# VHH binders against Probable F-box protein At1g14315, part 7

Target 1, 278 residues: Probable F-box protein At1g14315, of Arabidopsis thaliana (Mouse-ear cress) (q9m9t0)
Amino acid sequence: MQLLPHDTVEDILERVPVKSLLRFKSACKQWKLTIESQYFQAKQLICSAGGKDLNLVLVSEVPKRYHIYQLFHNSCDGLVCLFDYQTLNNIVYNPATRWHRRFPVSSTNTWRYINPSSPYRINTSSSRGHALYVDGSLYWLTGKKEIKVLALDLHTETFQVISKAPFAEADHRNIITRSLNNRLCLSVSKPLQQMIIWSFNSENKTWEQIYSIVNRSVTQSLPVAILEKNKLLCCPRSNSRQLMIYDIKTKSVDSVSIGTYRCGDSVFCYFESLISIL
Key: E = the ipSAE of ESMFold2; O = the ipSAE of OpenDDE; V2 = 0.75 times the mean of E and O plus 0.25 times the DockQ between their complexes.

## First folded at step 1 (VHH)

Design u01 (framework vhh_7uia_1)
Fold by ESMFold2-Fast, scan of step 1:
Structure u01 (fold): chain B 278 residues (1-278), chain A 123 residues (1-123)
Amino acid sequence: as target 1 above (278 residues)
Amino acid sequence: QLQLVETGGGLVKPGGSLRLSCVVSGFTFSDYYMAWVRQAPGKELEWVSSISSSGSTIYYEDSVKGRFTISTDNAKNTLYLQMSSLKPEDTAVYYCARESDYAEFLELMYDYWGQGTQVTVSS
């Protein structure tokens, strides 16, 4: 007996209601054609959590020695940001138009690739400059002692330093940039103590502390998405086959199995209405 | 110039112990998180353990908890993995890796790797 691949997009789509199938196949096909060239498998998972169904899109990446790819998707523009660890390059794809652009972010490459007048240094030979896409702009953390947020407007190709980080002391190893609810966010963790999430308000150019979490399991995890009813989806750093859902109001944790995946695979939360926008 | 060099691998029987060492050069060792990552024959890379520069923050893969201990000697620029109660499933090439300054996106990121050291657990 020939076995079909486990947890493929086709296997997941077979479980989707027929009347939604053409929309999901069209969106996933365009997305998958771009991602498959970078050794990814895309999946849609329907989970029951807290008595309600939760739609997740999981992307498993194929790690290689000296090659680890990260997938990021966070806007109605349908852009996907990939990072090549060996070459230290960011790659931005638009699956709908098949457009792509590469952004070098190494110590020997400044940002003069796309803005020759830029005075900003994104990273050193010992660090990476992972881009985060939010609302037509790419964002990076800069500096090690005083951390600043650098923005690149993709329409005008202009650089702007947004502001200094909202925290007094910075251990850059505990700071993660995230897009949550289509907002630029910083997650700052002190393991076994607390995780603070800061959201950037682009209109008044200020940082707002939106979450302060004191939960031993959550503070040692990576925040992935804010879900229905103010629930935070987190990926444990412990190579677990379970994701965590933290209820911000009740301060309780629930677990969701991700099947054969382990924490470390790319996880995207797409509700039915968001999948069609790819 | 910038190098990570692993030693200490070898052949051991089930239930045995080994200590892996990784000597680093070309960067300030105490500024970085360090990790051990392994690859079994015909399998994907598997993260094993990570340690902060201070040694105060440590993470383990579930299957090695209670059996493996990660540690550092900052004066010697050396990362260690003490392995006990070894199982045939632990057979792999073990790599020393430097984690980047940022744990961006949905998994830990590594920017420099050693050449690896072979651990074989068999009777």
Scores: ipSAE 0.000, ipTM 0.155, lowest interface PAE 14.3, mean pLDDT 60

Design u02 (framework vhh_7uia_1; at its last look DockQ between E and O 0.01; V2 from the best seeds 0.00; counts 0 for: pae E 15.8 > 2, placed apart)
Fold by ESMFold2-Fast, scan of step 1:
Structure u02 (fold): chain B 278 residues (1-278), chain A 123 residues (1-123)
Amino acid sequence: as target 1 above (278 residues)
Amino acid sequence: QLQLVETGGGLVKPGGSLRLSCVVSGFTFSSYWMAWVRQAPGKELEWVSSISGSGGSTYYEDSVKGRFTISTDNAKNTLYLQMSSLKPEDTAVYYCARGDYEWLSEPTYFDYWGQGTQVTVSS
């Protein structure tokens, strides 16, 4: 695992154009990230869906050099997961401990790690090169002919290949990794036809198909959260001021206004101890 | 203010060729993925092909690979679809669509559409 110096961490944070992103309760000893930028805004919204309240964090950013793809972990030590479009590096940063780790995607689109070296190529086009953090491990999609999930246990620094994706016939371009309700999920979409969502069980290392959706609008959106009553919260990939709620049973789509904020893949579901969902 | 205007559709015999054009205005053409999407009578919409803003990356639905070619002329803000070896199954209204503009995004989402142009393949 490659670590960056502390001065490099400060440089990275200074280059992220954010206002105050995160405020946490002192009792949990959650970290606080404070970066001031006129171009970055974060707002918490509470949406009622499926008989429970859902707490959303909406983040907008300019410029788009860094993609913040995960702000929270299910522990009190929150993580910030960044992708640097200029260097094609995945960066995992813990503000509470001031540690970070960098996972570069080389010019050959091959991930290299010092101890041990990874023999597997990260699939940048289907996952945007992002590592997803779930339960102390980082997960990547790798391969184009036979798509595999590569896992790195951050505690032991051990690689594990999940030997087969559950969608062996799928085109890698139509596969997106998402963290839904703190679970590793894969969204497999044939645009305008169907979207299937697979959930990874980290305890037994198996995949479960949780949704199969035939709906034009939903198959072209990004999943945000899984709601009670078989409802899926989705974000359109446009500058929309509306989120979508898809009801699997009725096959209907409802909209949720996000006010003056715009949709994008910077919409996160934030779990608070005071809000019970699922 | 954004406009996508398709032309070039018509009636053609099986095995024939057509070139569709889409003239775009109101945005920076070279900054966006562009796509062709079709709808056959009584069927759902089907994605056909996509091209990156630079024109350097192209993707095709399996049923049209080797027969259709997507291209752009950025100086004319125009998207093309060259169709050859046309089959009756290619009969559809063809739509020009704008997709994600990020180079790391795959063209799985379309936010603006044209009015469509009818292609009919019959003997």
Scores: ipSAE 0.000, ipTM 0.253, lowest interface PAE 13.7, mean pLDDT 62
Fold by OpenDDE, look of step 2:
Structure u02 (fold): chain B 278 residues (1-278), chain A 123 residues (1-123)
Amino acid sequence: as target 1 above (278 residues)
Amino acid sequence: QLQLVETGGGLVKPGGSLRLSCVVSGFTFSSYWMAWVRQAPGKELEWVSSISGSGGSTYYEDSVKGRFTISTDNAKNTLYLQMSSLKPEDTAVYYCARGDYEWLSEPTYFDYWGQGTQVTVSS
């Protein structure tokens, strides 16, 4: 018998760490139902995301020669995207709950099970073949000269080309996809000149320019996270052992040591969640 | 050489309209944020409006919302501020300014400025 109203219990549970919530599922049937509800999971996510602590994950790149390649470009809503070179599957994975969903890619770079298939070839031999997960969709950059952003909605399992990117003339090598503040973002760099960060607005289906940075060091880096709106956490492309914090207001750059790790593509902000894509 | 040149200022009666222009040279403003900042006599610099260089996003100070419209012509590399329903409190020197961040609302954070154009609203 619950001594507290059900709503009150839910409010309390929303503020409990994910690891504890997972344990609480076994304590009470009612709690289990609550914790497994999409409504609760969404509310808990909001509470968790409002935290002030930045959690960074650094993942070492595993070469293909080991048959499995785990590439973490970002995290969104507690989920990460992996690519399995053995099975040629994109995997959306929740590290906390161990939930995962596989999306197979054929050897010919066509989707085996999704109809209609991708309108564009996904090159699985390159980093561009690795999907970025953001808010219920997987995203790819396709093309060399005419860069396209391909989206797979995981709920509807439909491909779409999102709004024409304002960076069609940019060198594809200098375009990087990131999840910043749970939004799909593109960093378009002219090394030693400028880095522009675009954010996709899912409501109006437009790209919005949010940053234009001319700092030479930052233009040679990968954006990792937006800190307090006016600071950008960046990872140098030179595989340094330091991250950079760029202050948009003061235009200063601070270096942060990351110990024995090296900066690379697999540096991202992460928080645990109960989220799964059904 | 980087230049920002404002035009279009003048004397107008309350309720009137003016259109300010800022022609940019030496850089492509489509890669930046552009803003209008004003300074009234004896007052500090005040942010008025911002627009992304691509023209996709616009922001306004609360006091000018619904009355002012910021826009760009990329082909002419020109920034505009359409002002309507002008009030005496809108009297100021209006400056065109360049920024690199969406949320810049503090004048001190803009890196390049024009010479300014005088707007006077008086009966």
Scores: ipSAE 0.246, ipTM 0.643, lowest interface PAE 1.6, mean pLDDT 85
Fold by ESMFold2, look of step 2:
Structure u02 (fold): chain B 278 residues (1-278), chain A 123 residues (1-123)
Amino acid sequence: as target 1 above (278 residues)
Amino acid sequence: QLQLVETGGGLVKPGGSLRLSCVVSGFTFSSYWMAWVRQAPGKELEWVSSISGSGGSTYYEDSVKGRFTISTDNAKNTLYLQMSSLKPEDTAVYYCARGDYEWLSEPTYFDYWGQGTQVTVSS
């Protein structure tokens, strides 16, 4: 396994699925060291961001007395944030590698301020009050009457307001932020009537309507992912043990079982990574 | 096997009263938001009222506030809508619908529906 130059081995490994990489760690000490290096994991993350299979992770919430985790509904670089109700810890977790680290609410962990602070109040009721991570930025909905999208660029640590949002009249509880095809999207629903999905083009700072859906079941759901062949994966906002796949072209709805999980549990898509926080 | 069955619709004069019932089976009634939703012929579905399964929180569409009362009877596994001061514009098929888990949030969507009961307010 040492007949190839190490740089060539790294180029091959970065194109291999994470599950196979985990198996390769046991096959050769040199490959184990390579796969575990922070340098390789950064290269693999960049390679994996496009064109990999979407993976679903479901985390079941149990009754309040026995709640273990609450999953916040998207990922960053293959990592997710969980909240452990029993210990009151935030947990950063890599579902592909099972690596995790706990951050207690009352701990020696130091917080810092970002200045200048947000120019607008964040709407805590929208999308369950969670920030959405997309491509190096965090996004929130702001306000109640004039709803806007607030962005925080994590590299520059500056806030920006996307004031040209495509909606004028909507209940803030019916506007959901999502990452679809690695782009910021808004799902804007009129209750029981229609759902319009807008995609933000960050290059020219414009919104494009990519779907208009009038199917009663789908308009009552949360979009999760855009699948190949113009299909939308949706999670009903009920206790269903089924996800829906809506075909944009035929307007048909198919169901996908999620086993013993329910759509009332947290559901997200992620691309696999080897990232750990150290 | 989940079922929602509406009854109590009919013809009523303007200003009259009517009580709708929805008997539910196949799930724990008290764990969910429940709602009434209506559809006039050729019109879109319109949310009317919602109630938490515990009965502690109620919400009404503006046009029915003060005229309609939503309630539950957990012992009978039944949702009610008491309608008073009925107007011709209340004419619609009324659906009983199940919303989200009570502990998640105030519902904005519904996953299970009854077959509906016709309410006609005429003359």
Scores: ipSAE 0.000, ipTM 0.203, lowest interface PAE 15.8, mean pLDDT 69
ESMFold2 (binder alone), look of step 2: mean pLDDT 81; pTM 0.831

Design u03 (framework vhh_7uia_1)
Fold by ESMFold2-Fast, scan of step 1:
Structure u03 (fold): chain B 278 residues (1-278), chain A 125 residues (1-125)
Amino acid sequence: as target 1 above (278 residues)
Amino acid sequence: QLQLVETGGGLVKPGGSLRLSCVVSGFTFSDYYMAWVRQAPGKELEWVSSISSSGSTIYYEDSVKGRFTISTDNAKNTLYLQMSSLKPEDTAVYYCAKVEYTIESGDTFYYFDYWGQGTQVTVSS
């Protein structure tokens, strides 16, 4: 796309056609207004890599009490997932119904299991235990010795232990739940060893290993989105104004500027599926 | 410009001893935690030991406690790992690494910023 006179080279991301951008901005008006009108500011960015366009939502917290860690859009009345640092609770909020529920099980203190051979935190990409929304259910990791996936069906309000983690990792701080391309994923990172990304198959309730990455920068980052089969968008743990794109085939890292925003601001990938444009 | 150079590896018999050295240039290493990390053939990287910039805080992986000693010589900008009672399981390439940290929402996270090319330690009969 053409560079506009008011945009700097370092601040410009690849842009989608105006029709797509307007469609994305108007989607789920109610939740967006609720986020923007109270304690949060949101900015939408378009990132294009390998011919695939992603919508990124950058959120700045006005009060540092709350952290938005997931935005889920469903039928223009989506859900907002928040972490409350004061009460150490996860909150799921529905702006359309003004419904909310608190979940203390996913607090940072609850999920801080230390490997007996390592008395301090190394190579952890998130300080918070998060309950992740996927397909009408909340999912989170629980347990110290045996890490299990716990699900809460929001429609029936029933809890179910789904499965054990697909790996035998003692330090659960190395394990992060992520929603990548609208799929429940686990990112398992050890210091300088490897980042393995597992995808949950909801049909047969099994885990599939989709990525195995050996790169010291990537193993210290937070996965944001899958751009194409060999490219992963990551947020560095450093105080960076750039996102990282890792190419699994070439083992190279490229950068995407996020302007005046930092990776410490909440970064979400917002997807819209419209099959009619195929 | 910034470099970490490991030396001191070699072939030793079980029960033997070796001292690894890591010479640091391009930064004042006494401002950082330093670490030793190893990788055995066909296995994952394993953290071995860390030492604070003051030398007052030291951590060891459980399998090396009582056998390995980490230390620094700030005047020489050098990190050491004294290894004793070596076992075949200690066979690995040993790397020294600079430890960096970030603070997010009151939590401290450690990660490795730079590390050297490594030195081979082989423990065999």
Scores: ipSAE 0.000, ipTM 0.156, lowest interface PAE 16.6, mean pLDDT 61

Design u04 (framework vhh_7uia_1)
Fold by ESMFold2-Fast, scan of step 1:
Structure u04 (fold): chain B 278 residues (1-278), chain A 123 residues (1-123)
Amino acid sequence: as target 1 above (278 residues)
Amino acid sequence: QLQLVETGGGLVKPGGSLRLSCVVSGFTFSSYAMAWVRQAPGKELEWVSSISSSGSTIYYEDSVKGRFTISTDNAKNTLYLQMSSLKPEDTAVYYCARDFLGSEYWDEGMDVWGQGTQVTVSS
């Protein structure tokens, strides 16, 4: 068992002022009032995917060195995913078990082996090295021309290439890994404002195309959640204070205000937490 | 009011040169990384080059290394792409884009795009 550096996670969380948490809870009440009146079913679906008893942690006073990019609350008290700007390491930490793993990055060499005994190479530069957590496993994209999905089972600590990507012609730079309703998904951007979303079936290890979207705004956004079979919740990559709901049947976009919060990297990590407390 | 306007495209013969310009308005140009991205007819978007907000970090796609040079002029709020030794396969619409993350990889943070300028390399 390897522990994090002295108080790394605890130091980060302890630097969150009680005043900041109270301000965040106040803002969430306003957002709840706005969303709940229009999206009752959306709230229930998202809470079912993310869990209902999510404790929010607002890290407004976190040192510039660290970026918290993913928080999960589940029966295991959740995972904390950190990026250390000083060492350029990704850190995944489970507070309940005190398990952690570092994934070092380099600006000069972007590819590294996770384990010296592992034959697998991942791109560890910037957000490309960020592992996506879904249902007890971490996932990465590996390879360049032949894109593969690399999985690490956190319970068995075993690595496996689980599947070749379901597309032959996509540049890996147009592919984003996402967790949509606790399912591993790939979002693929294509020419002419097209986005295709593929969902991974973990039982039979196959890919299913769940959405094909032609829309300029949606193509330049991050898919966040599936609200119901024909509605996709998206976060614009810009500093927008609005979320988008795309209706696949009507091909229309509806905008939802998130109050004082903005879409983007600083808010994306909080977005799952915000939805869960509605 | 956020606006990126590309100019400098045109028809050129193989081996020729063009300089693309992107004039930026509506945000503090010197605070953001910038990129050039191109799209040939019927093909996917292809990242060409990126430059950090300081100008100190520059990246190129392998196919254009040694032929293209990216640069900025903060006083003019302008991004440039100097293209030399142009090949028919460089024919594409070239887009100027803002990288709000300042990442060294274009696929992570492009949030504002220009309208594009057509570059055609033909004999």
Scores: ipSAE 0.000, ipTM 0.112, lowest interface PAE 18.3, mean pLDDT 60

Design u05 (framework vhh_7uia_1)
Fold by ESMFold2-Fast, scan of step 1:
Structure u05 (fold): chain B 278 residues (1-278), chain A 123 residues (1-123)
Amino acid sequence: as target 1 above (278 residues)
Amino acid sequence: QLQLVETGGGLVKPGGSLRLSCVVSGFTFSDYYMAWVRQAPGKELEWVSSISGSGGSTYYEDSVKGRFTISTDNAKNTLYLQMSSLKPEDTAVYYCATYPEDLFSYIGEFDYWGQGTQVTVSS
């Protein structure tokens, strides 16, 4: 296992008192403590959608060394997924448990063996090389010339290749893997400002088209979450201080200010269900 | 493989003193936080004290503050807990624990705890 630089580890541990970590034995409190550390800056935002209020946790800025691409899915049972630019590792960890995994990616693009007889390859591309956790499995976009989805079942530690893509052209620049409400999705940008979102159906192992959007602002954005039936939360890829809510039925766009935070690959949303609190 | 071996426990009278030792192998002290955790009969695990690997910072549970002193000897790769003014309430199995290399983990979340050493305070 590759250790972080001594000074970085020492500084982080010094700023998070051990007594606080030992005292708080709540999974939700441990997750919140982790995201609020000096290396993770988060802001809570209340957003109204469909007559209900949702608490969002936005992480807009992280140290240059790390790229955070997934936070808190399924509340306290969620994972933190990040990419370490210094070591070129994808790191998946659960601060509420002792579980963590590092998936090293060398500059020589060497294969990693999880099973000695079967090599597995992780792409270093910043937009699609990141692992995505959904429903007990990790997912990657693979294949520089032919786009495939590789799944790793974390319970059995076995790989399954999902090779049939639900689109005609496999241009990697137009395809992004996203987790939307704990569902594996592919966002595909097409000519004429069209964006199609496909959801993976784990029961029948097929892709289902859930959205087809023709809107200049939305198709240039990154899908973040499904707020309710027919409403999609999006983060513009441009230098923007606003999130967008797109209504599929009315084809209207509303904006939500995120203050000093900016949209982009560093803005992630965590939803707290108000129903689970009531 | 990381190993922690606790020694120094025993039977002592109220008001007495004991020194617990934890010999560590498999890593360098200056890179990690180390802790003492105890479990009294029929009770949950209770954190007692922690020290930074460099020895620069120490932390104590309120019930032991002023009576216990945590320290390290980097040359011997050994963690110590000097206990004085012992009370019957201090009777417990004492465990040595260390923060994993991963800064995103907690002590007690891994099987990095030692086997424990019994401390009994009784007349």
Scores: ipSAE 0.000, ipTM 0.108, lowest interface PAE 16.5, mean pLDDT 60

Design u06 (framework vhh_7uia_1)
Fold by ESMFold2-Fast, scan of step 1:
Structure u06 (fold): chain B 278 residues (1-278), chain A 124 residues (1-124)
Amino acid sequence: as target 1 above (278 residues)
Amino acid sequence: QLQLVETGGGLVKPGGSLRLSCVVSGFTFSSYAMAWVRQAPGKELEWVSSISGSGDSTYYEDSVKGRFTISTDNAKNTLYLQMSSLKPEDTAVYYCARETYEVFSDSGYTYDYWGQGTQVTVSS
């Protein structure tokens, strides 16, 4: 791996509870074997965040010149969504059972491999065609002029358009789909260094604006997780070995060292139960 | 002041070997990925090889795999490219570069600091 030093992985993993380490090592070993380890060169770092029952898993992002799978999305239901930049495939993986399923996204942006009769097209220029896993379903952004949220129920394998995006005139390249606190969220970058985060309410199918941030450093970063009350963990888009914690009340930024690992790679958080499963 | 200084280039016969060196100053290079990039006369820049800051991960362009070896000496803050079985097609100016990566950038990998380059000429 180009971005992650081997010698720092052992140091970071020593900070994780023994039960979590044993389950994580077992799951990671089986996971890498399932993805064909000759092509899977991404390494993982586990970092405890905020003293809560939450583990941050940092995964190196791999360029097209390496045929390697990449983690993009958080999950606390035992499923992890992977994206392969080389083949533009989405993969859903269950570390507990080693089950996986591929969801190819072609250059035509069609959903034909799961449901040949589906009229929906996945927008690869928005969220780069990534699927987001939340609560047993996969979510995509679709459409250019009118952005819609498409959901696939993994148990029933049925599609549903669940909502329109809460904005009309955004540049599709400034919209990122995220999972925060086990909720589907959209991060929208706007002019004047403004970032708005919208949270989807699945019960009434409406969007709630949960954060409006004006901060030069934060608006150029990726939201990763909500820590404690009023703290947003962010990954800078620059080559940095620091994560940022933005305090919504004080509007201040603090940094968290992640060793020699670089920010700008795929970063996600999930509860200890995902790593130390039954 | 950040500086990358390449040495070790020269004239060599086909099948010969050369070792390029790049001494960096102004930063701890073991904290950054480093790359070798070359440019043949009249051609575009071509990535040759990269190495992680720890030295644990190395990557090569297909045409040089098995012939070139990238390595580092962290105590000397020096990057090396050991070249063997050289071909006329390897003739180029070789640049040492500091590598960076940006999420959601179409380019992915970019280079923020470059050396002046060292000329490698492979001819009979």
Scores: ipSAE 0.000, ipTM 0.121, lowest interface PAE 16.7, mean pLDDT 59

Design u07 (framework vhh_7uia_1)
Fold by ESMFold2-Fast, scan of step 1:
Structure u07 (fold): chain B 278 residues (1-278), chain A 122 residues (1-122)
Amino acid sequence: as target 1 above (278 residues)
Amino acid sequence: QLQLVETGGGLVKPGGSLRLSCVVSGFTFSDYYMAWVRQAPGKELEWVSSISSSGSTIYYEDSVKGRFTISTDNAKNTLYLQMSSLKPEDTAVYYCARGWDSEYILDYFDYWGQGTQVTVSS
């Protein structure tokens, strides 16, 4: 049968704490407009983790043109981050104002220029070339040998390179940017099945190591959300009909069935103010 | 301008073998993972196998381990999938795809071929 994105969004809002509802009114409207697009299908999945209900929104793209990878952030601006398969552009889009910004592929080599006049270049990789939107700014990874985080303030259009990144010795192929609990995070995979997660503090511009995990299954997965009691929700990179919940203290893994959906589909985890995509 | 062209598909009996080839043009393997992805009738896309730009890192979906072998010939700019002990469940359109990292998620591949049909039937 056809999915009902309208009902899915309504169900999620009904479970959000009262203090958060006021923040999400406009963002919810823009999110519904995006999900109700003919290119997307959405399904709600509710699971219990650590004695609290966790709301998951599963979004599948009809394989036509766009991939949605972020719906909104902590400021409730209603921005949408998309990847365009035909033009290979990252697009940050505001449906309410019809404002958009595109980040096109450079034809001279394998790097994308954010702006022709910009001194900064980003990798064309889907995982590295994606613009990640957090708190009014866009973030990218830049460089191959010395990996840095590039930030763009959308209000001032000011670029800044964050040079104190914790991954100086890490292979660039093992670094993934994530938005976890509305914070800029880096997931770094290391030898011996180790994964380290770093969180960025935008106020003092420092990195905090929040997790160090040694587990074969987790290092071959994408982090989706940080749960209460320091449990990490992860999606396996291989096709799987199960999400993983990793308990960092006991080093145990529990599985959550996602029914007929696979981890290759986009997975949105909604827990209070958190929305993140695979 | 970038092209990935798959060949080698066809009709084969259960237990048989096929070798798929993907000839690439407009780029080299030096900065990319290459992958095989399949879609069976009425099912979603399924990642099958990936190989790193150096050829030293190889991954397989569990259902094909021990039966399929992915390889590259850099001199010919060609990606291969050697399939043995084929089962009816392997019936699908097989696509080759280019990616930047060891990503198994389909959205992490930026260029795809048009696909080649593999049918395993008695």
Scores: ipSAE 0.000, ipTM 0.146, lowest interface PAE 15.2, mean pLDDT 62

